VHH binders against p30636. Designs and how they scored, part 10

Target 1, 243 residues: p30636
Amino acid sequence: MSKKLKPFEILEDSCASVCIWLNGEPTAISNRAENLWNKAKYRVATDGAVNEILKRKSFVEWPHIICGDFDSINKQIDTKNAKVVHLPDQDYTDLSKSVQWCLEQKTLTSWEFENIVVLGGLNGRFDHTMSTLSSLIRFVDSQTPVIVLDSRNLVLAVPTGDSNLDVNLEMTTKMCGIIPIVQKETIVSSIGLKYEMENLALEFGKLISTSNEVTTSQVFLKSSSSLIFSIELENWVYKLDSL

## First folded at step 23 (VHH)

Design aa4
Fold by ESMFold2, fold request of step 26:
Structure aa4 (fold): chain B 243 residues (1-243), chain A 120 residues (1-120)
Amino acid sequence: as target 1 above (243 residues)
Amino acid sequence: EVQLVESGGGLVQPGRSLTLSCAASGFTFSDYYYGWYRQAPGKQRELVAAIYEKGKLYVDSVRGRFTISRDNAKNSIYLQMNSLRPEDTALYYCARYTSGVWVSEGFDYWGQGTQVTVSS
């Protein structure tokens, strides 16, 4: 069964999203990310993100939910009108717990949203970036897609089997990567990339597809294991250099 | 002495086929991976196709028209080129790789090339 992936829908005005703001470094947030946060139907901040949101209170909306185990802020804070949700389980990362909680809200509190957008998961401590990718794989089969972005990158997991990926070519430099992060044999075939793979084995330490390029607005991927797809976004600096 | 010797180029009409061959010598052939690159006058050398331990890679402009293959018994690499177009006109190089490196710029030896010219 072919899976249809439409990650660029998060950038359309009509898309209903949950936006999760992780304990990310300040440089991960751009004007695009601030706009996504402000327009999100549900805004969820992890406890470590609260200080950064306070620094930006003139530019970003206050979260609807503040969640976490609160080890990073033992001091009392003013949560204002945000609901505080304690997620103390030490066996799971902040991102995995936050995503799981949001998905449960579809059933338990009738939240309605089409995807989960994650900010702050691709910058800062590198091991946290790896944890973000692990969480993407964990939720790869969810009915609700999880998409991570920062100022330069849009990143999602692609499931085992056949996938068709919609790409908005005008919003990207087209530079992309196909990353075999799962520790299983990963054999990939593709249509719609500059370097087309034909039953090609990808493996860290041997061959990974970096600096590939999307050549069509619909990319087909067939993979024997889940993989990470990344694509570089255009930014306003590059647009100012174009006539 | 590592040698890669390309052959099979020539002048052909659009829509026709050619088979390029590359004879390898001076090393253990089965220890390596191989590719075909091409360079048109005034342009950068570009990957056409590569063959690895498991699977193949093609540049999109040749997918479905070109097939890379290898014959370990003959220490040879081949490029079957079907449905040739004028834009396929280039000097074609056989290349060797020492390990599984993503290959937009990653070969360590290549030959002198064989010219393919596609014109009416």
Scores: ipSAE 0.669, ipTM 0.880, lowest interface PAE 1.2, mean pLDDT 85

## First folded at step 24 (VHH)

Design ab1
Fold by OpenDDE, look of step 25:
Structure ab1 (fold): chain B 243 residues (1-243), chain A 120 residues (1-120)
Amino acid sequence: as target 1 above (243 residues)
Amino acid sequence: EVQLVESGGGLVQPGRSLTLSCAASGFTFSDYYYGWYRQAPGKQRELVAAIYEKGKLYVDSVRGRFTISRDNAKNSIYLQMNSLRPEDTALYYCARYTSGVWVAEGFDYWGQGTQVTVSS
């Protein structure tokens, strides 16, 4: 069975999302990201993100949850009415821990949401970017989609097998990448791309599908292994100059 | 001397088929991958199809109509073109793929090309 992926549903007003704000480069959080944050049903800030949120207090809502190991948060910062959640496990990244915690809320509490939107995590320190991708792969089989978004990119993991991606063409430049990130043979077929793949092996150091282009609003992927799908957002604008 | 020599082009009516061939010489054929490019008048050269160790790539406009293949015994690659359209009119080039780079940047040697003209 083909898995339906609708990463652009996060832009719909009717969609209930958890939004996770990661610490990172300020330019990663665009006006679009702020809007997503503000309308999210649940706003979760990692400890390091709180400082940036405070800087943007005139533009963004306060988080419902502040989570992390609190190594990077200023202890003098007033958490206000936010629930503080300590996630001390150092074996996992802040993103992984926060995503896991959010997913657990669906089971343990009355939290209801359709997806998790992660703001940031794709720029700045490259190792952090890789960590973000690893986290996406970790949750690739989750019933709850995890979408990472910054000022320029929308990124998600695509599971093994057949997938159908809904793509909002108007919101993107259509430039995309199909990335074989896992250490397994990755044979890919596609429908809906400029350069269509037919049982094509993708592999780092050999051939990966970068600088591809989405040509339809429906992209079909068949893959022997999990993939990263990345698409460039149109008219990305960050609010740094307005701060 | 590395050579790629294309053949099989011609004038055909829409809906017809052509098979292009490319004969390679001057290097170990099996060590490389290959592709077909085309350049229409006034347009940039574009990738049409590529054949790799595992799998094939097609530009979307030819997917389902064109088939790329290779014969190592004959040091040749082929492009079967079915259901030809006027927009397929172009000079078609055979190209050798070096490695590691997506699309055009991964190809180094090119033939002289064979003209395909689709017209009623």
Scores: ipSAE 0.814, ipTM 0.927, lowest interface PAE 0.4, mean pLDDT 91
Fold by ESMFold2, look of step 25:
Structure ab1 (fold): chain B 243 residues (1-243), chain A 120 residues (1-120)
Amino acid sequence: as target 1 above (243 residues)
Amino acid sequence: EVQLVESGGGLVQPGRSLTLSCAASGFTFSDYYYGWYRQAPGKQRELVAAIYEKGKLYVDSVRGRFTISRDNAKNSIYLQMNSLRPEDTALYYCARYTSGVWVAEGFDYWGQGTQVTVSS
């Protein structure tokens, strides 16, 4: 079955999104991310992000939910009106636990949203970036798409089988990567890239598709395993709220 | 001595076909991957097609018109070029890769090239 992927819709309006603020490091969060956060239908902050949100209180709406295990914070959290959700499982990352919790809210509390947007998780400790990618793969078959966004990157998982990816070419430099992170044979075919793959095996240590380029607004990908797709955002997307 | 010798170029009319050949010698042919590159006057060298252990890669401007193939028994690589256009005019090079190399970064041997000219 062909899956339709429309990750750029959240950059125009986040009113149908859950926004998870995972990473509190200032250099990874742009003013576009602040605007996207403020307009999100549901705002979820992990405990690691709360101090950064406090620093930005003049620009950033308070979260609806603050979640985490809370063992790592150095000071008392003023949660104000946010609901506090305790997610103590030490076997999963903050991202995986928060995404899972959000998905459960569709059933348990009748939350209505069309996608999950994650801010952060692509900088700081490199092993946390790898964990973010692992989490994207964990949720690749969810009916609710998950994307990760920072000031320069939009990253998502692409499922096994056929996918059609809508790309807003004006919002991107077109530079992209197709990364075979799953530990299974990964055979890829594509249409809409500068370097078109035809039943090409991708594998770390052998061949991965980096510095590829999107050439059309609809990219077709066929893959025998799930993939990570990354695309570089254009600078003006970052600057939309700088006026 | 490692050698890659291209042949099959020439002058052809738009819309016609050519087959380029690359004869390899001086090494174990099946241990490597291969590609075709081209360079038009005043332009940068461009990957046209590559054939890897499993699968192929084409630059988008030739997708559906060009086909790369290899024949291990003849130590040869081929580029079938159909529906040729004036924009395909270039010097075409055969190149050899080892595993782990994406696109233009790391071919280790290449030939002298064969000229393809597409003109009315």
Scores: ipSAE 0.666, ipTM 0.877, lowest interface PAE 1.2, mean pLDDT 85

Design ab2
Fold by ESMFold2, look of step 25:
Order: C-alpha cells, then structure tokens, then sequence
Structure ab2 (fold): chain B 243 residues (1-243), chain A 120 residues (1-120)
C-alpha cells in the first residue's frame, strides 16, 4: 500500500521522459533543465513557449510536439517540423490539457515513457504557480509521475496514505516544504526530516511545513490528504561562484 | 505578567530518563502552542519539540526518545526525556508560540531554562 516516489529518476541518463515546456512564464530555466529537455524522449511545447525556445535555439532542441488552443486566425507560429496538436478545451489549464494528452499517447500511439517533467510554471505570475500546483494534485494518482522542475526547485504531489520518497541528497540543498494545498483535513506523519511530524495538522492560515530539511535519502510520509512536496536543488553555477 | 517556569533538570547518567516541567501563568493557557528549545554553551539554540493544536513536532535527533505533552488543567507542558545521551546536555527552555503559523525559530515568550547535564 505504500507508494514509492522516485522523482530524481528524471535526472538519470537512462530515464525515458516526456518533457513539457509550459506556455506560462518559463523563466529561470537552467543548463540542467535545457539538458533534460534536449535528452527527453518526447519534447512537448505549448504554443506560447515557441518564442522562448527560438530565443534559445543555440542551446535547446526543437520540440516534437507543439500544442495549444490556437484560437486566433491571426495567430501565427513557425512550427517547422513539429507535430501540431490542437487542445481547445476552455475548462482546463494548458498544463492539465498537455499532461492529459501525453498520458493518452501511452494508449493511443504507444508512447513509452516513465514520467512527465514540466519546465516552467513555478515562476512569473504567482497565480500560474498556483495553477501548476493544482494540476499536480489533479494527476497525483496517475501511474505516470508528473514532476515540475526549474533551476531551484523540484516539486511533486504526494498522494493520500503512505509514501516513500527517494531523494538524491547530493543534488539538493536538502531544504524542503510539505504543503497542504488540498482543501481537506491534512494530518501528516514523517520519517527522514529534520523536523519530524507526528500526526500534525497542516493548514494554510495555521501551520504549514516550510523550511524543513531532508536528513536521509528515503523520506516516509503518511498523510490524510494529498500534499505538495518541494525541495530546493543545488545550483551548480551558484555553488561554484560562492564557494 | 506572562511567566513560564521550567523545572526538572539535573545531572544524570547516559541512558537514564528525566521529565522536564513548565508551569505557565499570567495568560489563558489553552489559547497557545508550546515548545521546548535547548542551547548548549557555544551552540545555536535548537528546537527540540513542539505541541500544536493537533499533533507534535520533534527534531530528528530526539524523535522516539523524547515526548512532549501538555496538561491544560495544570497549565503545564512536559518533556519526557528517555535514553539520554551526552549530546542532550543543554539548558532547556519552555517557549510559547503566539500562533500556529510555522516559524520553527519563532516564539514570543520563554522561561529562564532548566539545566540538563548527561555524563558519567
């Protein structure tokens, strides 16, 4: 019954990933994220991300898929050789639609991948960051993990019940947060954190676990509702400059 | 006035137990949250344990050995310290939190402390 979560597998050489470059404000993309994009088995860009990819054409590969609403006749993007996928549903965010489409490709087109990595969506407008977190919760029970990454952050949803989370300590500052974003009573117990929770109620406006710290490469979390887990990544450029 | 008075410290051998107590007065006890902090000479103050409206928090080095509790009828907070180690040697402070917002280094009132020394 315990769920095994291995978010750092996205950084392994042999991991087959879908990488989504989100249409939001994808600032703070790093060399690590560019390398992950370039190595991805499937590269999916939202239509608004195309200009940012063009700005970085010396460093990043062109997408395999460009997806989006494409709701204006006057909207023109140069898709080159990418497959264009129209996702017109106005009831869902760009991220949710993109993730859902990618998951469907496992069945419909026999895509084979182990996880979905999202670039962007943690920077720029704050309400877009909240939307990204909502989408993570929406897909928390998917067989295929969804992980959001930028230069400083790795973020994923943790499901209700017992979870064991693998952490590559060497790639992190160990600083982490356990965030009760779901509007349901959230009671958490943990093993493997500097500040261990014992049946602790977490709730915005009362108590949330920020500035916690992982102390081991295996973190156990038991929760009465889904959580957002975030961990700060070691910044190689920052570390080299400061130390 | 707000007062928090710690007691129960002392000299003990490694592996033994102590119970720290904190008597609170001058405010409505049940309206607040509480914690124990410790500070060894020359070291930074460290959160040891906290007790909130629902649930508890422990620093990892004491988890499984220490238990925080509260008794609203006696306006008291306790720290049961089992399997004591030399590195637990410190001045232990009882502290009051103004709110439930997570601020592990933050509290608004604290006592004078009670010394715990673990040595053979």
Amino acid sequence: as target 1 above (243 residues)
Amino acid sequence: EVQLVESGGGLVQPGRSLTLSCAASGFTFSDYYYGWYRQAPGKQRELVAAIYEKGKLYVDSVRGRFTISRDNAKNSIYLQMNSLRPEDTALYYCARYTSGVWVPEGFDYWGQGTQVTVSS
Scores: ipSAE 0.642, ipTM 0.868, lowest interface PAE 1.3, mean pLDDT 85
Fold by OpenDDE, look of step 25:
Formats: C-alpha cells, structure tokens, sequence
Structure ab2 (fold): chain B 243 residues (1-243), chain A 120 residues (1-120)
C-alpha cells in the first residue's frame, strides 16, 4: 500500500495540528510559522522556546504546554496557565521527547490531532538540524505525520516503500531534495520530479537528489529505505502572511 | 586523447524512434558515469538522461520514452528514443560524468554531438 503524505494540509484551517515550537534561531520562525502556531489546536513549547515566545507575545498565543528538561528556561519566567511537563530523559532530544509526549496524549488522553508541526529545528547549530532529521526518521512510521517547518523549508520523513506525496506547488519554489539519510541501501524511484529517478541508488558521498524540482502536485516515491524530503517554500507566501 | 563520439542522429517524423550511440575512448570507461545532454536552438543545454552504477535518471519530459543504457564491453552509451516529438529536436551530446557527485550539470566531458530533428 502506498502511504499518502499530505504535509501541506497543515496550512488548512480544517486541519487539527499540534504545533511544537523548538528553541532556535528567531529568524526561523516566520509570520507563517506564527500563524500556524496561533491556529494550532495544541501549542507545545519546548523550555528554551518560551523566551522567544515571550518576546513575541504581541503576535503569538501562549503555549498550552511547556515541556523539556528545563535546563535552559529562566526559572523566573511565569509559565502562566500553561501545563508544565517535565521530560528528563537525556537520551533523546527535546524534539523527540516532545513528539513522543504528544503522541502519547493522543493515546492516553482526549487529544485529537492529525499531524505534528515542528517550528524551527533546521537552523542555527548544524548538529541540532541533524537531530531534527534524526527525530523525523524516528517517527517516520508513525500514524501521525511530523512536519518540520521554518521560514524557508518544509521537511518530512518518507517511509520505506511506496509513498504518495501531496505537494502544494503554489506555496513552494518547487525546489526539492530527496535525501538518503539512513545507513541502509537506498534505492529510489520517482514520479513527479524534474529529474526522475529509476531504481537509483542514493548515498551520501556519492549521489543524493538535491536541487531537484517537483513538477506535479503528486509526487510518487518508491524507496528501499526511509528518506528525507525537503521542499523550499515560496517567499511570496511569507509576504502575504505579513499583511 | 579522451573522445566521445556520438552517432545515430537524423531527421525523423514525430512518433518515430532513434537510437543514439556514443563511443568512448582514451580513458577507462568503467571509471565514469555517463549521460546524454541536448541543446535545442535558442535554449540552454539540458540533461536528458544519466546512467549510474545503480540506476538511471531522466528528465521528466523524456521519462517513459527514452532509455539510456551502457555496454562496457563496447565502451558505449546508448539512448533509445521512442515516440519522438518535435520538442525533442536538438543537438544531442554524450557526456562523461565523474563518479560521486549529484549535479545534473556536473558532467565534465562532451562529444561533438549528433543532430536529432523531429519534423513532419
């Protein structure tokens, strides 16, 4: 069975999302991201993100949840009415822990949402970016899509096998990457790209599909292992969001 | 001397087929990947197809119509072109590609080209 991936559904008003605000570069959080945050059914801030949220208090809603190991949060900060969730496990990143916690809420509580949107995580420290990607791969087989968004990129993990990716071409520059990130042979076939792959082995240090282009709103991928899909967001969308 | 010599081009009607060949010499054939480029009048050179160690790449406009292949014993690359269209009219170049880099424009050596003209 082909996995249907609809990462752009996060932009639909009818879509119920959890939004996770990661600590990172302020510029990573665009007006688009703020809008997504404000519209999210559940707003989850990592401990380090709270400071940035406070700076933007005139523009963004307060989180429902503040989570993390609280090693970076100012203890003097009033959490207001947010539920504070301590996630002490140091074996996992704040993102992974936060995503896991959210998924657990879906199972254990009345939380209902269709996807998890992660704001940030792709900028700043490169090792953090890698951690973000690792987290995406960790949850690649989750029934709940995890989408990472910053001011320029939309990124998600693509599972092994057949996938059908729904792409909003109008909201992107169409520039994309299909990235073999796992340490397994990654043979990829594609439909819907400028440079179509036919059983092509992708491998770091050899051949990876960067600077590719989505040519249709439906992209089909067949892969022997999990992939990262990245697509560049159109700048004009940011402009519209700023109006 | 490194040589890539293309052949097989010509004038054909739409819907017809052509097979382009590229004979390589002057270097170790197996050390490289290969591809076909084309340049239409007034347009930029574009990648048409590439063949790697494992797998192939096609520009979307030729996917399903063109097939790239290689014969190591003959030091040759081929481009089977089926269902040709007027927009396929171009000078087609065989290209050598250094292994290990994904850059559609990363080919490092080209032949002189063979003309393909598709016209009614």
Amino acid sequence: as target 1 above (243 residues)
Amino acid sequence: EVQLVESGGGLVQPGRSLTLSCAASGFTFSDYYYGWYRQAPGKQRELVAAIYEKGKLYVDSVRGRFTISRDNAKNSIYLQMNSLRPEDTALYYCARYTSGVWVPEGFDYWGQGTQVTVSS
Scores: ipSAE 0.815, ipTM 0.924, lowest interface PAE 0.4, mean pLDDT 91

## First folded at step 25 (VHH)

Design ac2
Fold by ESMFold2, fold request of step 26:
Order: C-alpha cells, then sequence, then structure tokens
Structure ac2 (fold): chain B 243 residues (1-243), chain A 120 residues (1-120)
C-alpha cells in the first residue's frame, strides 16, 4: 500500500524520461535543465517553448514533438523532423494537456518511459506556477510520476496515504517544504525530517511546513490528503551537470 | 499578569526519566499553543516539541523518547522525557504562541526555565 517515490531518478543517465519544455520564459531553464532535456528519451516542447529552444540551438537538442494550440510558434520556423501535435482544448492548461498526451502514448503507441519531467513551470507569471502545482495534484495517482524541476527546485506531488521518498542527499541542500494545497483536511506524520510531524494539521493561513530539513535518504510521509513536496537542489558543490 | 512557570528539572543518570511541567496563569489557556525549547551551554535555543490545536511537532533528536502534552483543566503543559542522554542537558523553557508559528518564529512569552542535567 505504501507508494515509493524516487524523484531524483530523473537526474540519472539511465532513467528513461519524457521531458516537457513547457514555456519560453528566458529564466526558466538552467544548464542542468538543458542537460536533462538533451538526455531525455522523448523531448516534448509546447508551442510557447519553441523560440527559446531556437535561441539555445547550439546547446540543446531539437524536440521530438511540438505540441499546443500554436499561439506562440513563429509560423516561419521550420519544425524539421519534429512531429506537430494539436492540443486545442481550452478547458485545460498547456501542461495538463501535454502530460495527458504523453501518458496516452504509453497505451496508444510504443512509448516507454519511467517519468515525466517538466521544465519551465515554476517561473514567469505566478498564476502559471499555481497552475503547475494544480496539475501535479491532478496527476498525483498516475503510475508515471510527474516532477517539476528548475535550477533550485525539485517539486512533486505526494499522494494520500503512506509514501516513502528516496532522497539523494548529495544532490540537495536538504531544505524542504511540505505544502497542503488541497482543499481538504490535511493531517501529516513524518520520519526523516529535522522537524518531525505527528498527526499535525497543515493549512494555508494556519501552519505549513517550510524550511524543514531532510535528515535521511529515505523520508516517510503519511498524509490524509495530497501534498506538494519541494526540495532545494545543490548546484555549486555537487557536479550534477558533469554526471 | 501572564506567567509560565516551569518545574520538574533535576540531576539524573543517563537512561532515566523526568517529567517537566509548565503552569500557566494570567490568560485564557485554551487560546494559545505551546512548546518546549531548550538551551545547552554555548548553544542557541532550539525547539524540542510543540503542541498545536491538532497534532504535535518534535525535533528529530527526541522523537520517540519525549512526549509533549497539555491539560486544559489544569492550565498545564508537560514534557515526558524518557531514555535521557547527556546531550539532553540544558535549561528547558516553556513558551506560548499563536497559530502560524513554525519552529523559528518568535513567541510572545517565555518562562524562567528549569535545568535538566544528565550525567553519570
Amino acid sequence: as target 1 above (243 residues)
Amino acid sequence: EVQLVESGGGLVQPGRSLTLSCAASGFTFSDYYYGWYRQAPGKQRELVAAIYEKGKLYVDSVRGRFTISRDNAKNSIYLQMNSLRPEDTALYYCARFTSGVWVSEGFDYWGQGTQVTVSS
């Protein structure tokens, strides 16, 4: 019944991931993100990301898939060998549509991958960041984990019930947060944090767990509702880009 | 006048137990939340445990050994300290706070503290 979460696997060379480059905010992408994009088994760019990829053409591989409603794609741009996928549904965000499409490729085509990693979802307009967190919660029970990454942050949803998170202590400053964004009573217990929660109620406007610290490579969380877990990545001491 | 009075400290051998008490007066006890903090010589004050409206928080070094509790009828907060170690030696303070306080935020009132010394 316990769910095993291995979010640091997206940083390993052997991990088969889909990488979604969500939007073209210039500050959204780090050198770590570029390396992860280049090594991804499947590279999916939303239409908002294409111009930023073009600016980095000397450093990043071309996408396998370009998707979206195409508001942002320069119509003069050669898509080359990328497949163009229309996702015009206005009831869902670009991220939710892209994730859903990728998951469907496991059953409708022969795509094989272990994770979906999202780049560009934590920068720019703040309401878009909130939308990214909403999408993480929407997909929390997917058999394929969805993880958002930027230069400082690794962020994922943790489901209701018992979860064990594997943490690579060499890749993190260990600073972490446990965020109760679901509109349901959220009672949390933990093992492996500096400040251990025992059936503790978390709620925006009352109490949230910020500036906590991971103290072990395996963190246990029990929660009455889905959570957002964030952890700060170490960059200057650990050579992630050289791995 | 607001008062928080700690008691129950003393000198004990490693492996033994102590119960600390904090008697509160001069305010409506149920309006607040409470914590125990400790300060060892030469170190900063650190959280030991806190008790909220629902649930508790413990620093990892005392989890499983210490238990915080409250008794609203007696306006009292307790810290049951089992399996004491020399590293638990410190001056222990009872503190009062309101909602929204996570660990490192200031509190509006502290007691004088009670000394716990664990030595062979």
Scores: ipSAE 0.665, ipTM 0.875, lowest interface PAE 1.1, mean pLDDT 85
Fold by ESMFold2, fold request of step 26:
Structure ac2 (fold): chain B 243 residues (1-243), chain A 120 residues (1-120)
Amino acid sequence: as target 1 above (243 residues)
Amino acid sequence: EVQLVESGGGLVQPGRSLTLSCAASGFTFSDYYYGWYRQAPGKQRELVAAIYEKGKLYVDSVRGRFTISRDNAKNSIYLQMNSLRPEDTALYYCARFTSGVWVSEGFDYWGQGTQVTVSS
């Protein structure tokens, strides 16, 4: 049975999302990201993101939830009316803990949402970006998809087996990558890419699919292991729109 | 001296088939991977197909119609072209690439090419 992946639904007005603002470099948060944050049904900020949100207080809504390990910081941060959630587990990253907590709210507090969108996980220190990718793979089989977004990238995990991925071509440059990050043999076949893979072995240190191109609004992927799929978002504007 | 020699081109009618061959010499054949590129008049050279240790890659316009293969015993690479269309008309080049190179970055060596013309 094929899995249906619709990552561009996070950009639709009708889609109910949780938006997690993970601590990140300021240039990773664009107007698109600010709009996503403001329209999210549930806004969750990690404790490291609060200063960046304060810098943008004229443009972004205050979080509903501020989460993290607060032992050292709680005395110096005015959380206003946000609910403070302590996530002290040292066995998991901030992103993994935040995602897990949000998923638990579907049963514990009857939260209703279709997607989790993560801001700020693709910049700064490279090892943090790798941690973000690890978290995507950890949650690849969740009923609620997790999508990471910055000014130029949309990134998600694709599960083992058959997947159909919906792409909004007009919102992208179509440039994409299919990355075999799992430590298992990864054999991929595709339909809907400029360079179609036929039972092609992908492996870090040998062959990975970069600078591929989506050619249709529905991409089929068959894989023997979970994958990271990345696609570049369109940012080109005319001079009158450059402000 | 590295040599890649293409053959098997010709004039064919739309809907027919043709097989291209590429003979490789002057290096250890099994150390490399191979592909076919084509160049139509006035256009840039573009990827058609590539063959790796495990699996194959095809440009979308030929998937399902063309099949790349290799014969290590004969140091040869083949391109079976079925259901040919006028837009397949081009000079076809056999190419070699360094292990681990994704085909969008091009190839190290090219043959002289063999002409395929699809016309009614």
Scores: ipSAE 0.663, ipTM 0.871, lowest interface PAE 1.1, mean pLDDT 86
Fold by OpenDDE, fold request of step 26:
Structure ac2 (fold): chain B 243 residues (1-243), chain A 120 residues (1-120)
Amino acid sequence: as target 1 above (243 residues)
Amino acid sequence: EVQLVESGGGLVQPGRSLTLSCAASGFTFSDYYYGWYRQAPGKQRELVAAIYEKGKLYVDSVRGRFTISRDNAKNSIYLQMNSLRPEDTALYYCARFTSGVWVSEGFDYWGQGTQVTVSS
């Protein structure tokens, strides 16, 4: 069966999202990101993100959850009414731990949500960006989609096999990349791109699909291994009605 | 001397088929990948199709109509063009690619081209 991926459903009013705010470059958090954060059913801030959230207190809602290992959080910061969740596992990044924790809430508690939106994680330290991608791949087979976005990019993992991506063309420049990030043979076929791939091997150090273009609102991918799909966001601000 | 020599172009009516050929010489054929580009008057050159070690690439406008293939024994590349349209009218170039290049910037050598004209 083809996996239906709807990364842009996060814009739908009926969609319940967890939003995770990562520590990173302030410029990575756009007005669009702020709006997504504010409308999220569950707002989860990593410990390192709290300072930035405080700086933006006039524009963004306070998190429901603050989580992490708390090695970097300012000790003077008042967590207010947020639930503090300590995630001490040092084998995983704050992102991975946060995502995992959120997923667990579906089974352990009454949390109900359709997707996880991660704000940031693609800017700043390049090794952190790579860690973000690794985390996406880690959860690629999750029934809950994980979408990472910053001011310019929307990124998600595409699982092995057949996938159908819904793309909001109005929100993007249509410029996209299909990246073979996993260390496995990656043979890809596509429908819905400017440059269509037919059983094409993608490999770092050889051929990767960058500067491709989405031409339709539905992109079909067939891949022998997991992929990263990236699409450039248009200079667009998602406007929400007053909360 | 490196040579890529295109042939097979011509004038055809819409809906007809044409097969382009490219003969390579002067270098080790197996060391490269290959593709076809086209340039219509007043338009930018664009990739039409490419063939790699594993797999093929097509610009979306020709997907399902055009087929790129290679014959290593003949050091040749082919472009089978079916269901031709007026918008396919262009000078078609054969190009060689090194590994790691994507689409428009990956070529290091071009042929002289063969003209394809689709008109009623």
Scores: ipSAE 0.880, ipTM 0.955, lowest interface PAE 0.3, mean pLDDT 92
Fold by OpenDDE, look of step 25:
Structure ac2 (fold): chain B 243 residues (1-243), chain A 120 residues (1-120)
Amino acid sequence: as target 1 above (243 residues)
Amino acid sequence: EVQLVESGGGLVQPGRSLTLSCAASGFTFSDYYYGWYRQAPGKQRELVAAIYEKGKLYVDSVRGRFTISRDNAKNSIYLQMNSLRPEDTALYYCARFTSGVWVSEGFDYWGQGTQVTVSS
């Protein structure tokens, strides 16, 4: 069965999302990201993100949850009414831990949400970017989609097998990448791209599908291994301000 | 001398089929991958299809209509073009490239091209 992926549903008002704010480059958090944060049903800030949130207090809502190992948070910071969740496991990244925690809330509590939106994680330290991608792959088979978004990119993991991606063409430049990130043979077929792949082996150091283009609102992917899908967001800051 | 020689082009009516051939010589055929490019009048050269070790690539406008193939025994590349359209009119080039070339990444050698004209 083909898995339906709707990463752009996060932009819909009717969609209940968990939004995770990662520590990173301030420029990664655009007005679009702020809006998503403010509209999120559950706002989760990593410990390092709290400082940035405070700087933006006039523009962004306070988090419901502050989580992390608290190594980077200023101990003098008032958490206000946020629930502080300590995630001490150092074997996993803040993103992975926070995502896992959120998913557990669905099971253990009354939390109901359709997706997890991660703000940031793609900019700044490159190793952090890689960590973000690794985390996406970790949760690729989750029933809850995890979407990473910054000022320029929307990124998600695509599971093995058949997938159908809903793409909002208006919200993007249509420039995209199909990235074979896992250390397994990755044979890919596609429908809905400028350069269509037919049982094409993608591999780092050889051939990867970068600078591709989405040509339809429905992109079909068949892959022997998990993939990263990246699409460039249109700079429509002005459109967001008009909403 | 490295040579890529295209053939099979011509004038055809819409809906018809053509098969382009590219004969390679002067180098070890199996050491390279191959593709077809086309350049229409007033337009930039564009990738049409590429054949790699595993898999093929097609520009979306030709997907389902064109098929790229290779015959190592004949040192040849082929482009079967079905359901031809006027917009397929172009000079078609055979190109070789090394592993890892994606779309605009540098083919290292090109043929002289064969003209395909689709017109009623």
Scores: ipSAE 0.860, ipTM 0.947, lowest interface PAE 0.4, mean pLDDT 92
Fold by OpenDDE, fold request of step 26:
Structure ac2 (fold): chain B 243 residues (1-243), chain A 120 residues (1-120)
Amino acid sequence: as target 1 above (243 residues)
Amino acid sequence: EVQLVESGGGLVQPGRSLTLSCAASGFTFSDYYYGWYRQAPGKQRELVAAIYEKGKLYVDSVRGRFTISRDNAKNSIYLQMNSLRPEDTALYYCARFTSGVWVSEGFDYWGQGTQVTVSS
């Protein structure tokens, strides 16, 4: 059975999303990202993101939740009406902890959402980017998709087996990557790409599918292990106030 | 001397099939990966297919119609071309590469090419 992935639904007004603002590079959070944040059903800020949100207070809504280990948060900062959630576990990244917490809310409370959108996490410190990717892989089998966005990229994890990616071609440059990131043999077949893979082994240090191109709105992937899918967004996508 | 010699090209009608062959010599065949490129008149060279240690790559326009294969015993690479179309008309090149560089960046040697013309 093929898993249907619809990462572009996050851009639709009808989609109920959790939006997680990570302590990423300020420049990575575009106007579009601000709009996504503002319209999100649940706004979750990591402790590291609070200062940036404050700087943008004229443009962004205040978070519903502020979470993290609070190592970097200024105790003098007024959290206002946000619920503060302490996540002290140092064994996991801020993103991982935040995602896990959100998923728990879906189970334990009345929270209802279709996906988790992560703003930031792909820019700035490269090790943080790697952490983001690791977190995506951690939750690859989640029933709730996790999508990471910056001003240029849409990134998600693709599970083992058969997947069907719904791609909005108009919103992208079509440039994409299929990246083997797990330490397992990764054999991939594809339909819907410019360069189609047939039981092709992808491996870091050898062959990885970068600078590929999506050619259809439906991309089918079959993989022996989890993958990272990345696609480049059109610049105008982030220039629009509304879709 | 390193050589890649293509053969099997020709003039065919649309819908017909051709098999291209590439004979390699002058190096250890098993140490490389291989692919086919094509260049149509007025167009840039394009990767058509590649064969790696595990798996194959095809440009989308030939997927399902073309099949790349290799025979280590014969030091040869093949491109079976079925359901040929006029747009497949091009000079076809056999190429080798040592690394897993994606698409066209990793090929270090190619032949003189064999002409494939598809016309009614």
Scores: ipSAE 0.876, ipTM 0.955, lowest interface PAE 0.3, mean pLDDT 92

